# Ledger of designs, part 7: VH-VL binders against UPF0215 protein NEQ431

Target 1, 198 residues: UPF0215 protein NEQ431, of Nanoarchaeum equitans (p61151)
Amino acid sequence: MKKFARFIGIDDGYFVRNVHKKTKLIGAITKHTILDGVLSREITIDGDDVSEKIIDMIKNSNHYYQIRGIILYGITFAGFNIADVELIYKNLGLPIIIVMERPPKDIFYKAIEKYKPNGIELIKKAGPIYKTKTPFGYTYYQVYGIDKDTASNIINNLAIVSKIPEPARVAHMIARGVTKGDSSKPRAGGDSNPGPAG

## First folded at step 22 (VH-VL)

Design v4 (from u1 with heavy chain E99R)
Fold by OpenDDE, fold request of step 23:
Structure v4 (fold): chain C 198 residues (1-198), chain A 127 residues (1-127), chain B 107 residues (1-107)
Amino acid sequence: as target 1 above (198 residues)
Amino acid sequence: QVQLQESGPGLVKPSETLSLTCTVSGGSITDYYVHWVRQAPGKGLEWLGYIYYTGDTEYNTPFTSRLTISVDTSKNQFSLKLSSVTAADTAVYYCARDRETKEYGSGWIFEGYFDYWGQGTLVTVSS
Amino acid sequence: EIVLTQSPDFQSVTPKEKVTITCRASQSIGSYIHWYQQKPDQSPKLLIKYASESFSGIPSRFSGSGSGTDFTLTINSLEAEDAATYYCQQSNSWPFTFGQGTKLEIK
């Protein structure tokens, strides 16, 4: 892969549990520091449609053939709407990197087992969690359709202003900005905020 | 600011049921989990269980057969019932707040730390 | 369950000294460790969350570090008011567990 290949970062918008039924899914297509495109869909809170929406969003984009990989900001969206990385890969042929600021608690997996049928099976498809040290701290990540070392290089190359790769960071800002009204406000609970651009 | 307050009988006879109430004020309970923690005299802290305002619960294994935690959202109150008590259940009982957050992307979870505690209520088990 | 072992159990220190309390987990818990201060006849007070994040209103002399299995609470310059028992607590796995506590006495 080229150093400055285009990637799409994907994140979801603001939502409140037991209040909102849907939220925005945002795809940000970037080439290093350049934002080339923004895609959007709606996904269902605690639904099962995020994979389909990701596929639809990217496949129908004018930028589809310019994209070299997908960076997901976590594997869960809109609550317990879990991405099927295998399904997404089979449909789009794009490698997937899942990024996170920290590994999930063990109890999080217990919650998935309890409340989301087949959730653990979906998560297991993403494989083990790795970590790579960026100038801004450790970024934890999973891969599908790409080797972990190449993914580590991609993450480090795209960690421009934070430990979260730029495509995912931008997707987050856009998603929060258009749904909450201010991209600087953290996610519910005050975590998983990649921070504003420096 | 959120405040929690435990209340209930300070004395319970062996084999009876210990019943406590935690009243939350200064905010809504819709974004919070409430945990129960106890501390025997001169001893450390022991986690008993938690409840979410929707009624979701988790109990520490030794108490699964005796412990029931419930919620009354209309009163902003949480309840703890511990049956078949013995002298070993003598302790200060605390309710403490935990906050909902997101993990692994946007998955539902809670912080896992207790930022606000009640003052605690001593329950003595004695004949 | 995950066992948290604190060290030391007791420490007598002079004001202005640096105090270090350690907490070791029986298995890796990432950064999901929290520290509390408890004074006699009071409820625990949250000091540090997620190993190194200071809670709101906590003096800057308190700090935390560590990851995996080994964690440390540091009081950079001990004040008389810091006499208390300190507890670590993990939130990685069920059941939530606490360390046995470290009692700090001021000379």
Scores: ipSAE 0.898, ipTM 0.945, lowest interface PAE 0.5, mean pLDDT 94
Fold by OpenDDE, last read:
Formats: structure tokens, C-alpha cells, sequence
Structure v4 (fold): chain C 198 residues (1-198), chain A 127 residues (1-127), chain B 107 residues (1-107)
């Protein structure tokens, strides 16, 4: 894979638990530091539609055939709306890299078991969590449809200003900017997602 | 500034029910989890359980049959009830705040650390 | 449950000395360990979150490190006001658990 291949980063927008019913799903298509396209859909809080929205978003994009992989900022969106990486891969044929700043707590999985039927099964499709050391610290990641070593290289190549690959970082910025009004402000209630680079 | 304050009887007889209230001020309880932690005299800290404003709870296993944590959102109060108390339940009882956060993307979770504590209230179990 | 074992149980030190307290988990908990300071007749106070992140308002002389099963709280230069009992706490698994505490006295 070329160093400057296009990837799409995906993240969700601002939302507050028990307040919002939907939030934005943002796809940022980048070539290294260049933003080539932005895609958006709406997803349901605690829903089951994130996978179909990802598929729809990418499949109907003019950039679809330019994309070489998908970088998800986590596997859960809009609360407990969990991505089905197998379904996404089968439909799009694009390798998937899930990135995160730290492995989830064990109690997080317990929460999934408790509140999200079939959630654990979906999560298991993502496979084991690996880590790779970037100049900005360790990035934890999972893969589907791609070798972990190749994914590690991709992560490192795209960790330009933070340990989060640029496509995902940009998606995060856009998502928060258009939903919250300012991408530079921390997310209400906190999360594991970093803010935009200064 | 968020503040927590425990209140309740300082003396409870054996076999009775220990009842405490944690009053939260300086913020909305809808964004927080509240944990209960106790400390026997001269001993360490023991986690009892937590509650979310929606009523979601988790209890430490030894207390599952005796412990009930509840919430009154209208009063910004959390309650702890521990039944069938014995001398072993003599302790300072704390309520502490935990914040909601997101993990593994945007999944619901809490931080898991306690950034604000009440002053604690001593409960002595004695005849 | 995850057992947290602190070391030492007690330590008497001279002001300005470096103090190290360790916390060992019975199983891996990643970085989901937190440190508290409790002075006599006071509530615990959060010092360090997630193994190494200093909580707001905490003096820079306090620091934390470690991952997996072995964690350390360090007081770089002990002050008289640091006399207290220190606890580690894990938030990785149910039930949440604390270390047994380390009592720090200042000579």
C-alpha cells in the first residue's frame, strides 16, 4: 500500500445521554495531510444502524474507489451503537482498522452484555487488541481484513500530529465542530477521544 | 463546585437497617455516578456499590443481599440501605462522585475514580 | 476480585526525601489504577488517575507510573503535610477494590 493512499476516518458527533436521539456520523477522507472529502450521515443513539450508515455513506460517495481502508475511532458510536466490521467489510471490501487510546475496561464489556444484546458478538468480530508505538505514544488498534503489521504501519504513517491517525482525528474534529459548534473544546462528560491538535 | 454530604443516624442496633443519605449540591446529578465506600475504624477502604441517576446500580458481592442504593432526582439525593447490620458494619460511610465518560469510541461508561468525596459519616452498630 | 497489594504498609521518612509506594494487582488492569491520599479524620483525596495522570490541584511532587500489574506512587520531595495514608484503587473490574493502604509518617 502506498504511503499516501487515501483512507477514510469515521467518528461520531456530540451527543448527550438521555437527551439526544441522534447524532452525526462523519467520514473524513484524507491523503496523508490532505482532506479530500467529507461524508456525513445520522445515526441513532444506542441504535443498530451505524454499520448500514457507514456502508451507505462510503458506497454512495464519489470517493469510494479512491479509498484503501477505513479507520474507525472506536467500535461503538452514539453510545452503544456498535459497528459490525464483518458486515462493513463484506459490503465495501475495505480493510478496517479500529483505533483507540486505551483498551476498554473489563466492566465496559460487562455493560455491553447488560445493555446491548449481541453486542459482545459484534465486538468479538474485531479480534484482539494490539498496540503500536507512535511518536506520540501507544495507539491501540484492532483489524479486520488486514494484517496487524500492515495496520501498524498505516497507523504510524498516519499518526502525523497525534497518536490517532489523521483520518480519524479529522473526522473527530469535523464531527464535533458541526454538532457542538467548536471542535477544540472537550467533549461534555469526557471521553477517550483526543481534541484537535493545536 | 460539587459537594457531597452524607447524613443519617450515627447509631444503629444490630439486626436493624442502616440508612444513609447523600446530598449532592453545586451541580446536576444527571451527569454523575455516586459510589458508596466505607472504612471501618483503623482499617482500609471498602467499595460498596454505585448508582446512576437512572437507578442503574452495581453492588459489591458480599453486600448484594443486604445493600440497596437508590436515588431521588427531585432532591438530588442518593440513599444507602444496609439491612441486618452487625458490629462488622461499624464504619465511616462515604459517598463519592464519579463522572460519566465514553470508551471504545462513544460507549457509555464512567471514569472509575472518585474525584469528590463527602466528609463521611460514622455509623456505629451497637446495642 | 482483583486484589491490590501495597508496599510498604508503613513508612517513616524525613522531609525532602523521596518516597515510593508500590501497588501490585493480582491481575492485569491496564492503566486503570488511581491513587488517593487520606489524612487523619479526613476523606480520601484523589491524587493520580489512570496510573500517571495528576489530578487537578495536586502538587507536582506527586507522580504515578506503571501499567499492567505493577504501579508506583512517588513523592519526589516529601513535605510535612504529606503525612497520610495512601491508597491505590482499581476500576478495571467489578468489584472496585482498594489496596490495604500505606501509612506515611514524617520524622
Amino acid sequence: as target 1 above (198 residues)
Amino acid sequence: QVQLQESGPGLVKPSETLSLTCTVSGGSITDYYVHWVRQAPGKGLEWLGYIYYTGDTEYNTPFTSRLTISVDTSKNQFSLKLSSVTAADTAVYYCARDRETKEYGSGWIFEGYFDYWGQGTLVTVSS
Amino acid sequence: EIVLTQSPDFQSVTPKEKVTITCRASQSIGSYIHWYQQKPDQSPKLLIKYASESFSGIPSRFSGSGSGTDFTLTINSLEAEDAATYYCQQSNSWPFTFGQGTKLEIK
Scores: ipSAE 0.901, ipTM 0.947, lowest interface PAE 0.5, mean pLDDT 94
Fold by OpenDDE, last read:
Order: C-alpha cells, then sequence, then structure tokens
Structure v4 (fold): chain C 198 residues (1-198), chain A 127 residues (1-127), chain B 107 residues (1-107)
C-alpha cells in the first residue's frame, strides 16, 4: 500500500440518548495531512443503517477509487448502530481498520447482548482487538480485509498529531463541529472518558 | 451541583422489606445512572446494583431475588427495596451517581465510577 | 466476580511520608479501576479514575498507576487529613466490586 495513500475516516456526530433520532455520519478523506474530501450521511440512533450509509457514502464519492482503506472510529455509531465490517468490505473492497483509544468494558458487550441481539455477531466479525504503540500512546484496533501488522503500520503512519489516525480524527472533528457547533467540545455525558469520542 | 440524599426507615425487622429513597437534586437524571452501595458497620463497600432513568437495571447476583431498584423521574427519585432482610443486611446504604458515556465508538455505556455520593443512611435490621 | 485485593490492610504513617497502596485484580480489568477515599462517618470520595486519572479537585499528591491486574495508589506526601480508608473499585465486569480497603492512620 502506498505510504501516503488516501484513507477515509468515519465517525458520527453529536447526539443525546432518547432525545435525538438521527445524527450525522461523516467521512473524511485524507492523504496524510491533506483533507481531500468530506462526505456525510445521516444515521439512525440505535438503528441498523450505518453499514448501508457507509457503503452509499463511499460508493457515490468521486474519491471512491482513490481510497485505499476505511478507518472507523469505533464499531458502534449513533449508539448501538453497529457497523457490519464484512458487509462493508464485500461491497466496497476496501480494508477496514477500527480504531479506539481503549478496549471497551466487558460490561459493554453485555449491554450489546441485551439491547442489540445481532450486535455480538457483528462485533465478532471485526476479530480481536490489537494494540500498537504510537508516539502518542497505544492505539487499539481491529482489522478486516487487512493483516494486523499492515494495519499497525498504517495507524502509526497516520498517527500524526494523536494516537487516533488522522482520517478518523478529522472525521470526528467535522462530525462534532457540524452537529454540536464546536469540534473541541467533549462528547456528551462522558467528558472524562479516555475512550473514543462520540 | 448534583446532590444525592438517601432516606428511609433506620430500623427494619427481620423478614420485612427494607425501603430506601434516593433523591437527586441539582441536575437532570436523564444523563445519570444511580448505583446503590452498602457498607456494613466496620466493613467494606458492597455494590448492590444500578438503575438508569429509563428503568434499566443490573443487580449484584446475591440480591437478584430480593432487590428491586426503581425510578420516579417525575420526582427525581430512585428507590431501593430489599426484601426478606436479616441482620446481615444491616449497613449504611449509599446511592451514588454514575455518568453516561460512550465506548467502542458511540455505544451506550457509563463511566463506571461514582463521582457523587449521598451521605448514606444507616439501616439496622433488628427484632 | 472479580476479586480486588488491597495491600496493606492497615498502615500507620507520619505526615510527609510517601504511601503506596496496591490493588490486585483476580483477572485483567484493563484500566477500569478507580480509587476512593473514605473518612470516618463520611461517604466515599472519588480520588482516581481509570487507574491514573485524577478526579477534579483532588490534590496532586494523589496519583494512580497500573494496568491489567496490578494497580497502585500513591500519596507522595501525606497530610494529616489523609487519614482514611482507601478503596479500589473495578468497573470492567459485573458485578462491580471493591477492594477490602486500606486504612491509613496518621501518627
Amino acid sequence: as target 1 above (198 residues)
Amino acid sequence: QVQLQESGPGLVKPSETLSLTCTVSGGSITDYYVHWVRQAPGKGLEWLGYIYYTGDTEYNTPFTSRLTISVDTSKNQFSLKLSSVTAADTAVYYCARDRETKEYGSGWIFEGYFDYWGQGTLVTVSS
Amino acid sequence: EIVLTQSPDFQSVTPKEKVTITCRASQSIGSYIHWYQQKPDQSPKLLIKYASESFSGIPSRFSGSGSGTDFTLTINSLEAEDAATYYCQQSNSWPFTFGQGTKLEIK
């Protein structure tokens, strides 16, 4: 894979549980430090449409064939809207790297089991959680359609200003900025959590 | 600032039901989880369970058959009922706040630590 | 359940000394451990969250470290007001559990 290939980072916007029904899904297409494009869709809180929206968002992008991989900021979006990495890969043919700042609590999986019957199955498709040491600390990640070592290299190459790869970081900033009004604001309800921002 | 306050009878007879109320003030309960923790005299802390304002609950296994935690959103109150009490249930009972957060992306969860506690209320089980 | 074992159970120290309290989990809990201070006749007070993050308003002399199964709470320079019982608590798995506590007395 080209060292400074284009990647798309994907994250969701601001939303409040039991208040919002939808939020933004943002794709940020970057080449190293360069932002080449921004894509957006809406996804349903606790819905099942995030995979379809990701596929639609990327397929209909003018940059589709320039993208070499997808970096998801977590596997859950808009609450318990869980990405199907297999489905996304089968449709787009792009390797997927899921990044997070910390592995989820075990109780998180229990919550998924309770509230999202097919959620665990979807999560299992993402495989085990790995970690790689970046200059900014450990980045935890999962992979689909790419080997973990290559993914580790990609993460490290794209960890430019933080442990979160730039495409995902930028997607997060944009998503928060356009939905909350300020990309620098902490995620709602969990400002002190070092985990992935939502 | 958020405040929690436990209230209820300080004395309960064996086999009866211990009933406590946790009143939350200074904030909206829609963003919080409330946990119940007890502490027997001179002993450590024991987690009993939690509730979300929607009514979602989780109980510690030993108490699943006896413990009921409920919420009244209109009153910003959470309730604990522990049935069939014995002397072993004598303790200071605390309600404590936990905050909603997100993990694994934007998945619903809570912080898992208790940043605000009530003062606690002693409940003595005695004949 | 995850058992948290603190060490020591009791320690008597003089002001300005450094104190280290350990908490060992029966299984890996990542960084999902928190530390509380409880003074007599008071409710617990959160000191450290997620193993190493100081809670708001907590003096800098309190610090936490560790990951996986072994965790440490450190008080770099004890103050008289630090006399209390300290608890670790894990939030990784159900049920949430606490250590048995470490009582610190100040001479």
Scores: ipSAE 0.883, ipTM 0.942, lowest interface PAE 0.5, mean pLDDT 94
Fold by ESMFold2, last read:
Structure v4 (fold): chain C 198 residues (1-198), chain A 127 residues (1-127), chain B 107 residues (1-107)
Amino acid sequence: as target 1 above (198 residues)
Amino acid sequence: QVQLQESGPGLVKPSETLSLTCTVSGGSITDYYVHWVRQAPGKGLEWLGYIYYTGDTEYNTPFTSRLTISVDTSKNQFSLKLSSVTAADTAVYYCARDRETKEYGSGWIFEGYFDYWGQGTLVTVSS
Amino acid sequence: EIVLTQSPDFQSVTPKEKVTITCRASQSIGSYIHWYQQKPDQSPKLLIKYASESFSGIPSRFSGSGSGTDFTLTINSLEAEDAATYYCQQSNSWPFTFGQGTKLEIK
C-alpha cells in the first residue's frame, strides 16, 4: 500500500433500543494513519438504510475521488442494519474490507435468522472470512472488490495501535464520543471497558 | 461497581414454583445480559438461561417447559421462576453478568463469559 | 448441545508444579471457551476468556490455550491458594454448557 493512500473507516454510535430511533454513522478518512476528515450521517436502529447512507456520505464528500477503499467495522450497524457490500461497490467503485475481532459465534447467525432474516443474504454476499496476523493479534476480514492478499497488506499497514485498522478504530471512537459523551478503543477483545467513576 | 444479589425463599415445597430475584446495582442494565446458573450440592455448574433488558431469552433445553426468566427494568431486577419443582431442583442458584459486546459490527451481542456473579442462594426443595 | 469433557476429574498436586487441565468440546467452538475457578462455598471466578485471554487481575501463572475442540488451562507453578474446582464453559452455541469440573487439591 502507498503511504499517501486515503481510506475511510465506518462505524456507528451508541444507542438503546426502544428509546432511540436513530444513531450516528461516522466515516473517518485517513491519509495512511493520520486522520484527514470526518463525515457523519444518521441511520435507523435495526433499519435498512446503512448502505444508502454510506453511499451518500462518500459520494457527496470532497474526498470521494481520493478515497481508495472502505473499511467497515463489521457488517452490522445500529443493531441489525446490515451493509450490502454489492450495492455499495456498484455505486462507489471502491473496494471494501470488513474487519472484525473474531469470527462470529453460531449464536450471531441465529440472531440474524430470528430478528432480521432477510439480512442473511447480505451477510453471504460478503464472502468467506479470512484472517491475517498483525502485531496485535489476528484480524479477521472479508473483502469485496479486492483480493484477500492486498486487503491483508492494507490491514497490516493501518493497524498501528490495535488489530483494528486505524480508520475503523477512529470511526468507532468518534461515533461513541458524539453519541454517549465518551469514547472507547476499537474492540480488540478483553476487559478494556472503563470502571465505575470514583 | 456492578453488583448482583440473588434473593428469594430458601425452602420450596415439591410441585410448587421456585421464585428468585436478581437485583442489579452500580450500573445500567441496558449494557448486559443476565444469566442464571445453578449448582446442586456437590455437583457442577448448570446453565439455566439468560435474559436481555429487551425481554429476549434463551433457556436450557430441559427447562423450556418449566422456566420463565423476566426483567423489570424500572427496578433493575431480573426474576427466575421454575415450576413443578422436585428434590432434583435443590441447588445454589446464581445470577451472573454477561456484557454486551460488538461482534461482526454493531450487532451488539454478548461476550459469552460471566465476569460478575452473585453470591448465590441455596434453594432446598422438600416438604 | 455441545458437551465439554474435562480431564482429569480430580488431581492431587504438589506446590510449585505445573498443572494442566484439558477441556474437549464435542464439536468446534472456535475460541469461545472460558475458564472459571471455584473455591468451596464461593461463587465461580473468571480466569481466562476466549480460550487464552487472561481476565483482569488474574495471576500470571494461569494461562489458557487451544482452539476448535481441544483446550487447556495451565497453572505454571501451583500455589496453595489454587486448590479449587476448575470449569470450562462454552459460549459459541445455545445452550451454554460447562464442563463437569476438575478438582485440584494440595498434596
Scores: ipSAE 0.638, ipTM 0.831, lowest interface PAE 1.4, mean pLDDT 88

Design v6 (from u1 with heavy chain G107A)
Fold by ESMFold2, fold request of step 23:
Structure v6 (fold): chain C 198 residues (1-198), chain A 127 residues (1-127), chain B 107 residues (1-107)
Amino acid sequence: as target 1 above (198 residues)
Amino acid sequence: QVQLQESGPGLVKPSETLSLTCTVSGGSITDYYVHWVRQAPGKGLEWLGYIYYTGDTEYNTPFTSRLTISVDTSKNQFSLKLSSVTAADTAVYYCARDEETKEYGSAWIFEGYFDYWGQGTLVTVSS
Amino acid sequence: EIVLTQSPDFQSVTPKEKVTITCRASQSIGSYIHWYQQKPDQSPKLLIKYASESFSGIPSRFSGSGSGTDFTLTINSLEAEDAATYYCQQSNSWPFTFGQGTKLEIK
């Protein structure tokens, strides 16, 4: 990997259905694994605007011509707002790597069929799910505009503290931090930051 | 930290409705799912269904006509009602927590495992 | 509906021995299998999630493996307190299902 090759990782923030209408979309730009910039937009919970917002955020970035690839943390954003990798690739000319911790359950596809049936075609555009071994376990990924072996190399070069590559991991932390006030997710109990009332 | 407690009557007459409440403390109600699981005396575990804070549910097929799972978000309480009970419904009833997780991105879906269980409550169906 | 078949149904075990329990799914469920321990008159306790990931605070003698249709729970050096019934549970498809259980007793 080139010393100053830039990747943008993309994830969305915390939300509560029936309370919030929008949440944050965060782009974390890294030079290799060092955070170099943060971009933000808002996207509609269960909406259809994430692809347009990704395109807009990157095209209007000071880093656009230096970014060499997009790393999406999954294909869904703000619930059932589903990225159209074909549209994003056509508009930006940048390879796309979708990363995830595990292949989706059958139940996930049933939920898409039930709540966002037009999203099935968008998911199909992302192609087959591959896996690659990292020091932290297997990372599952899909590719668009890049071959799977090149993507595997990128994932392994950028996954330094977890099996999720740093651009996506940092985007996740920032998105959750700015929307919930704490980038960590409590696994075993109450909110880490309950506030004055609780 | 997280605690689940089932409550409700321990004895229900045949053909009546058994009604149980699960109170969950710890964490944000928006961050997990509550499942109901039962265990007949001397038998294995049987999943009944789940509920999310939005009211979204899924029921095990044999129970779809008799089972209602609901949530009262103001009380942090989840309820189970099973109508038209028979002796076959005698069991220990558990509520269990299933954390929300990020799946394939931001479709916040359950983890699929039950990290915390209530102590269980025996419901006997007897005439 | 996905049927989970455990083997054996019952096993008498000696402390410090290695014990394996198998769970076979009627169709592929990826790694969406979880293992529980239930001692007499107690609620189930999560041991292993996602086939092979130990839950927090679980003794290292417990491990899990497998993918697809065939899964194992291993107790590497059995302790007397491990006498219990063990269940596998799948979360790939509705409805969630449990195996029938494997009872371990101390001999």
Scores: ipSAE 0.589, ipTM 0.820, lowest interface PAE 1.6, mean pLDDT 88
Fold by OpenDDE, fold request of step 23:
Structure v6 (fold): chain C 198 residues (1-198), chain A 127 residues (1-127), chain B 107 residues (1-107)
Amino acid sequence: as target 1 above (198 residues)
Amino acid sequence: QVQLQESGPGLVKPSETLSLTCTVSGGSITDYYVHWVRQAPGKGLEWLGYIYYTGDTEYNTPFTSRLTISVDTSKNQFSLKLSSVTAADTAVYYCARDEETKEYGSAWIFEGYFDYWGQGTLVTVSS
Amino acid sequence: EIVLTQSPDFQSVTPKEKVTITCRASQSIGSYIHWYQQKPDQSPKLLIKYASESFSGIPSRFSGSGSGTDFTLTINSLEAEDAATYYCQQSNSWPFTFGQGTKLEIK
């Protein structure tokens, strides 16, 4: 891949458990530091529609053929709405990199087993979790349709201001900004439970 | 500021049921998970289980047959019932708060640490 | 269950000294370890979350490090008020478990 290829980062917006039924799905198309486009859909809280929404969002974009890969900010969206990376890849033909700040707890998988039928099967499609050292710390990632070393290089190339690749970081900022009104809140931590003030 | 307070009888006879209540104030009961942790005199901490306001619970394996945790959202209270108690159940019982966060993207998950604790209530099992 | 083993069980130290408490997990738990301080007749107090993140209001002399199976709580310059029992706790797997505790006495 070219050093300055376009990637789309995908993340979801703000939502509160047992309150919101929908939230925004945001795709940010970036070329290194340049934001070329923003895509938007709605997804269902704890639903099963995130994959089809991702496919629809990208396939119908004017930028589709310029995109060289998808960077997902996690595999779950809007709660337990789990992306099917195989389905997405088969439909779009774009390699997928899933990024996260830390590996999930084992209890996460237990939760999926408990609350999301077939969720584990979807998650298994993402393969093992790798890590790569960026200037901002370790970035954990999974891959589909691309080798882990190439993905590591992409992550490092796009880790411009944080350990989260720029497309995903920007998608997160936009998603939070337009749904919550402020993109400054960290992804980690409950949206409805910010914790004690410093 | 969120506050938790345990309450209940300090003395329970063997084979009876230990019953405690955790009252949450300074916040909505729907905002957090509540865990129960106990500490035998002079001993360490033992996790018993958790509950969410929806009634979702999980218990530590040794207590699955004896422990029941419940919630009353109208009273902002969580309850613990431990049946068939023995002297081994003598302990200070704590309720503690655990925040819900998102993981692996946006999946509902526990923070997994307890940032606020009740003062604890001593329960002695004795004939 | 994941067993957390702390070391040492007990330590008596002089003020201003550096203290190190270790916690070893029976299996890898990533960074999902937390540290608590418990003083006599008080409830535990959260000190460090996720191995190395200081909780709000905690003095800077407290720090945590480690990943995987080996973790450390460090008190850089011990104060008299730091006399307490310290516990590590993992949140990676059910059931949540605690270390056996480390009692710290100040001479």
Scores: ipSAE 0.838, ipTM 0.918, lowest interface PAE 0.5, mean pLDDT 94
Fold by OpenDDE, fold request of step 23:
Structure v6 (fold): chain C 198 residues (1-198), chain A 127 residues (1-127), chain B 107 residues (1-107)
Amino acid sequence: as target 1 above (198 residues)
Amino acid sequence: QVQLQESGPGLVKPSETLSLTCTVSGGSITDYYVHWVRQAPGKGLEWLGYIYYTGDTEYNTPFTSRLTISVDTSKNQFSLKLSSVTAADTAVYYCARDEETKEYGSAWIFEGYFDYWGQGTLVTVSS
Amino acid sequence: EIVLTQSPDFQSVTPKEKVTITCRASQSIGSYIHWYQQKPDQSPKLLIKYASESFSGIPSRFSGSGSGTDFTLTINSLEAEDAATYYCQQSNSWPFTFGQGTKLEIK
């Protein structure tokens, strides 16, 4: 892949558990520092529709054939709505990189086992968690349809102002901005905006 | 600011049931888990279990047969019941707050640290 | 369960000195360790979360570091008020567990 190929970052919007039934799914199409397009759908809190929404969102976009890969900000969306990376890849033919700021706790998997049928099987499709050192700290990631070294290079190339690749960072900002009213506000549950590390 | 306060009898006879209440004030309980932790005199801290405001609970393995944690959302109160107590159950009992956060994307999970604690209540098991 | 072993169990130090307390986990817990301070007849107080993040209102002389299995709490320039027992706690796996504690005495 070209160093400055277009990627789509995907993240979800603000929601409160046991209050909201749906939230926004945002796709940000970027070429390095340039935002070329924004896509949006709605997904169900703790639902099972995030994969089909991702597929629909990208497939029906005018930018579809310009995109060279998908960067997911985590594998779960809108609570326990888990992305099926195999399904997404089979439908779109785009490699997938899942990025996160830290590996999940072991208790996370216990929670999935408890509350999300077949959730562990979906998560296992994403394979092992790797890490790569960016100027802003370690970025943890998983891959599907691409080798881990190529993915590491992509992450580092797109870690422009934070350890979160720009497509995913921008998707996050947009999602939070349009749903919460301010992209600088933390995610529900107390997590911070993936801004510059300083 | 959130405050937690434990209350209940300070003396319990062997084989009886220890019953405590944790009252939360200064905020809603909908975004937090409440954990119970105890500390025997002169000893370290031992995690007993947690409860979410929806009633979801989990107990430490040694206590699964004796421990019951419950919640009354209308009163912002959490309760702990420990049955068949012995001298080994003598301890200061704490309730503590744990925030809900997101992980691996947007999955709800525990922060896993206790940012606010009650003052603790001493329960002595003695005949 | 994950066993957390602190070192030392006891330490006597002079004011203004640097203090280092270590916590070792029986298995890798990433950065999911937290530090508490407990003074006599008081409840534990959160100092550091996620190995290195200072909790709100905590003096800057307290800091934490480490990842995986080895973690450190550091107090730069010890104050008399820092006399207490310090505990590490992991939140990676059920059940949550604490270290045995490190009692810090000030000469």
Scores: ipSAE 0.841, ipTM 0.918, lowest interface PAE 0.5, mean pLDDT 94
Fold by ESMFold2, fold request of step 23:
Structure v6 (fold): chain C 198 residues (1-198), chain A 127 residues (1-127), chain B 107 residues (1-107)
Amino acid sequence: as target 1 above (198 residues)
Amino acid sequence: QVQLQESGPGLVKPSETLSLTCTVSGGSITDYYVHWVRQAPGKGLEWLGYIYYTGDTEYNTPFTSRLTISVDTSKNQFSLKLSSVTAADTAVYYCARDEETKEYGSAWIFEGYFDYWGQGTLVTVSS
Amino acid sequence: EIVLTQSPDFQSVTPKEKVTITCRASQSIGSYIHWYQQKPDQSPKLLIKYASESFSGIPSRFSGSGSGTDFTLTINSLEAEDAATYYCQQSNSWPFTFGQGTKLEIK
């Protein structure tokens, strides 16, 4: 794997159905495994806009011509907003790797059929699910515009703390952080003044 | 932490409706699914159905005509109603939590295991 | 509907023994099997998720294995407190189903 290669990992943020209409879409650009840039857009919960938002986010970035591949954390975003890998590839010319921790349950496909007409057709464009062994267990993946063995090597070079490659893992963390606003360590108990930290 | 507790009458007459509530404390019910599971005396576990906070449900096939599971998000409560009960419906009834997870991305899919269970409530069907 | 068949139904056990409980699915369910322990008059307690992943706080003597249709729960060096009924449960397909249970008693 090229030490200077840049990848963008993509994931969506926290949301509550019937409360939120939109959530964040985060792109984390790494140079190898080092975070090099962050992009953001909003996408519609259970909508159809994620593919266009991915295209727009990447194409209008300062990193576009340096990015060598897209790593999607799953194919669904903000619920049933499903990435069209064919459309994304056609517009960006970038290989796509979809990563997941486990192959989906049969129930997941039934839910897509029930709630998203034509959703199964979008998922089928991404082809079969492969697996590759990493130090953290098996990572499951699909590919578009790249062969499975090259994708396996990329996954293994970028999966440094988790079986999920660093670009996608960081995108997930940022998306969660900016939409849920969580801090891993709240201030000391009720005897603390809650005033501003800065 | 998240806690679940079943409540309702311990005795129900045949042909009437069994009605239970599951009260959730220690979190928001938008983070998970609630399932109902029962266990007849001396028997194994039987899955009845689930509900999501949006009102989406799935029921086990034998119960589709008699079972209603509902949610009141303002009270953090889930309810189970089983109509036309017989002695065969005598059981301990549990509610159990199943976390929402990202599967293949961000769809509405559960983990599929029950990490927290209520204490269970025995309902006896007898006249 | 996916039928889960456990074996054995019942076993008398001595502390420190290695105990193996099997669960066979009527069709492939990948790794979507989970194991529970239920002591008398108590709620079930999750032990193993996704066939082989220990739940938080579970003693290391409990382990799980398998994929597809054949799954195993193993108790290495049984303790007296492990006398309970054990259930497998699948989450691959609706409806969710449980195995019939395996009861372990102390000799």
Scores: ipSAE 0.592, ipTM 0.816, lowest interface PAE 1.7, mean pLDDT 87

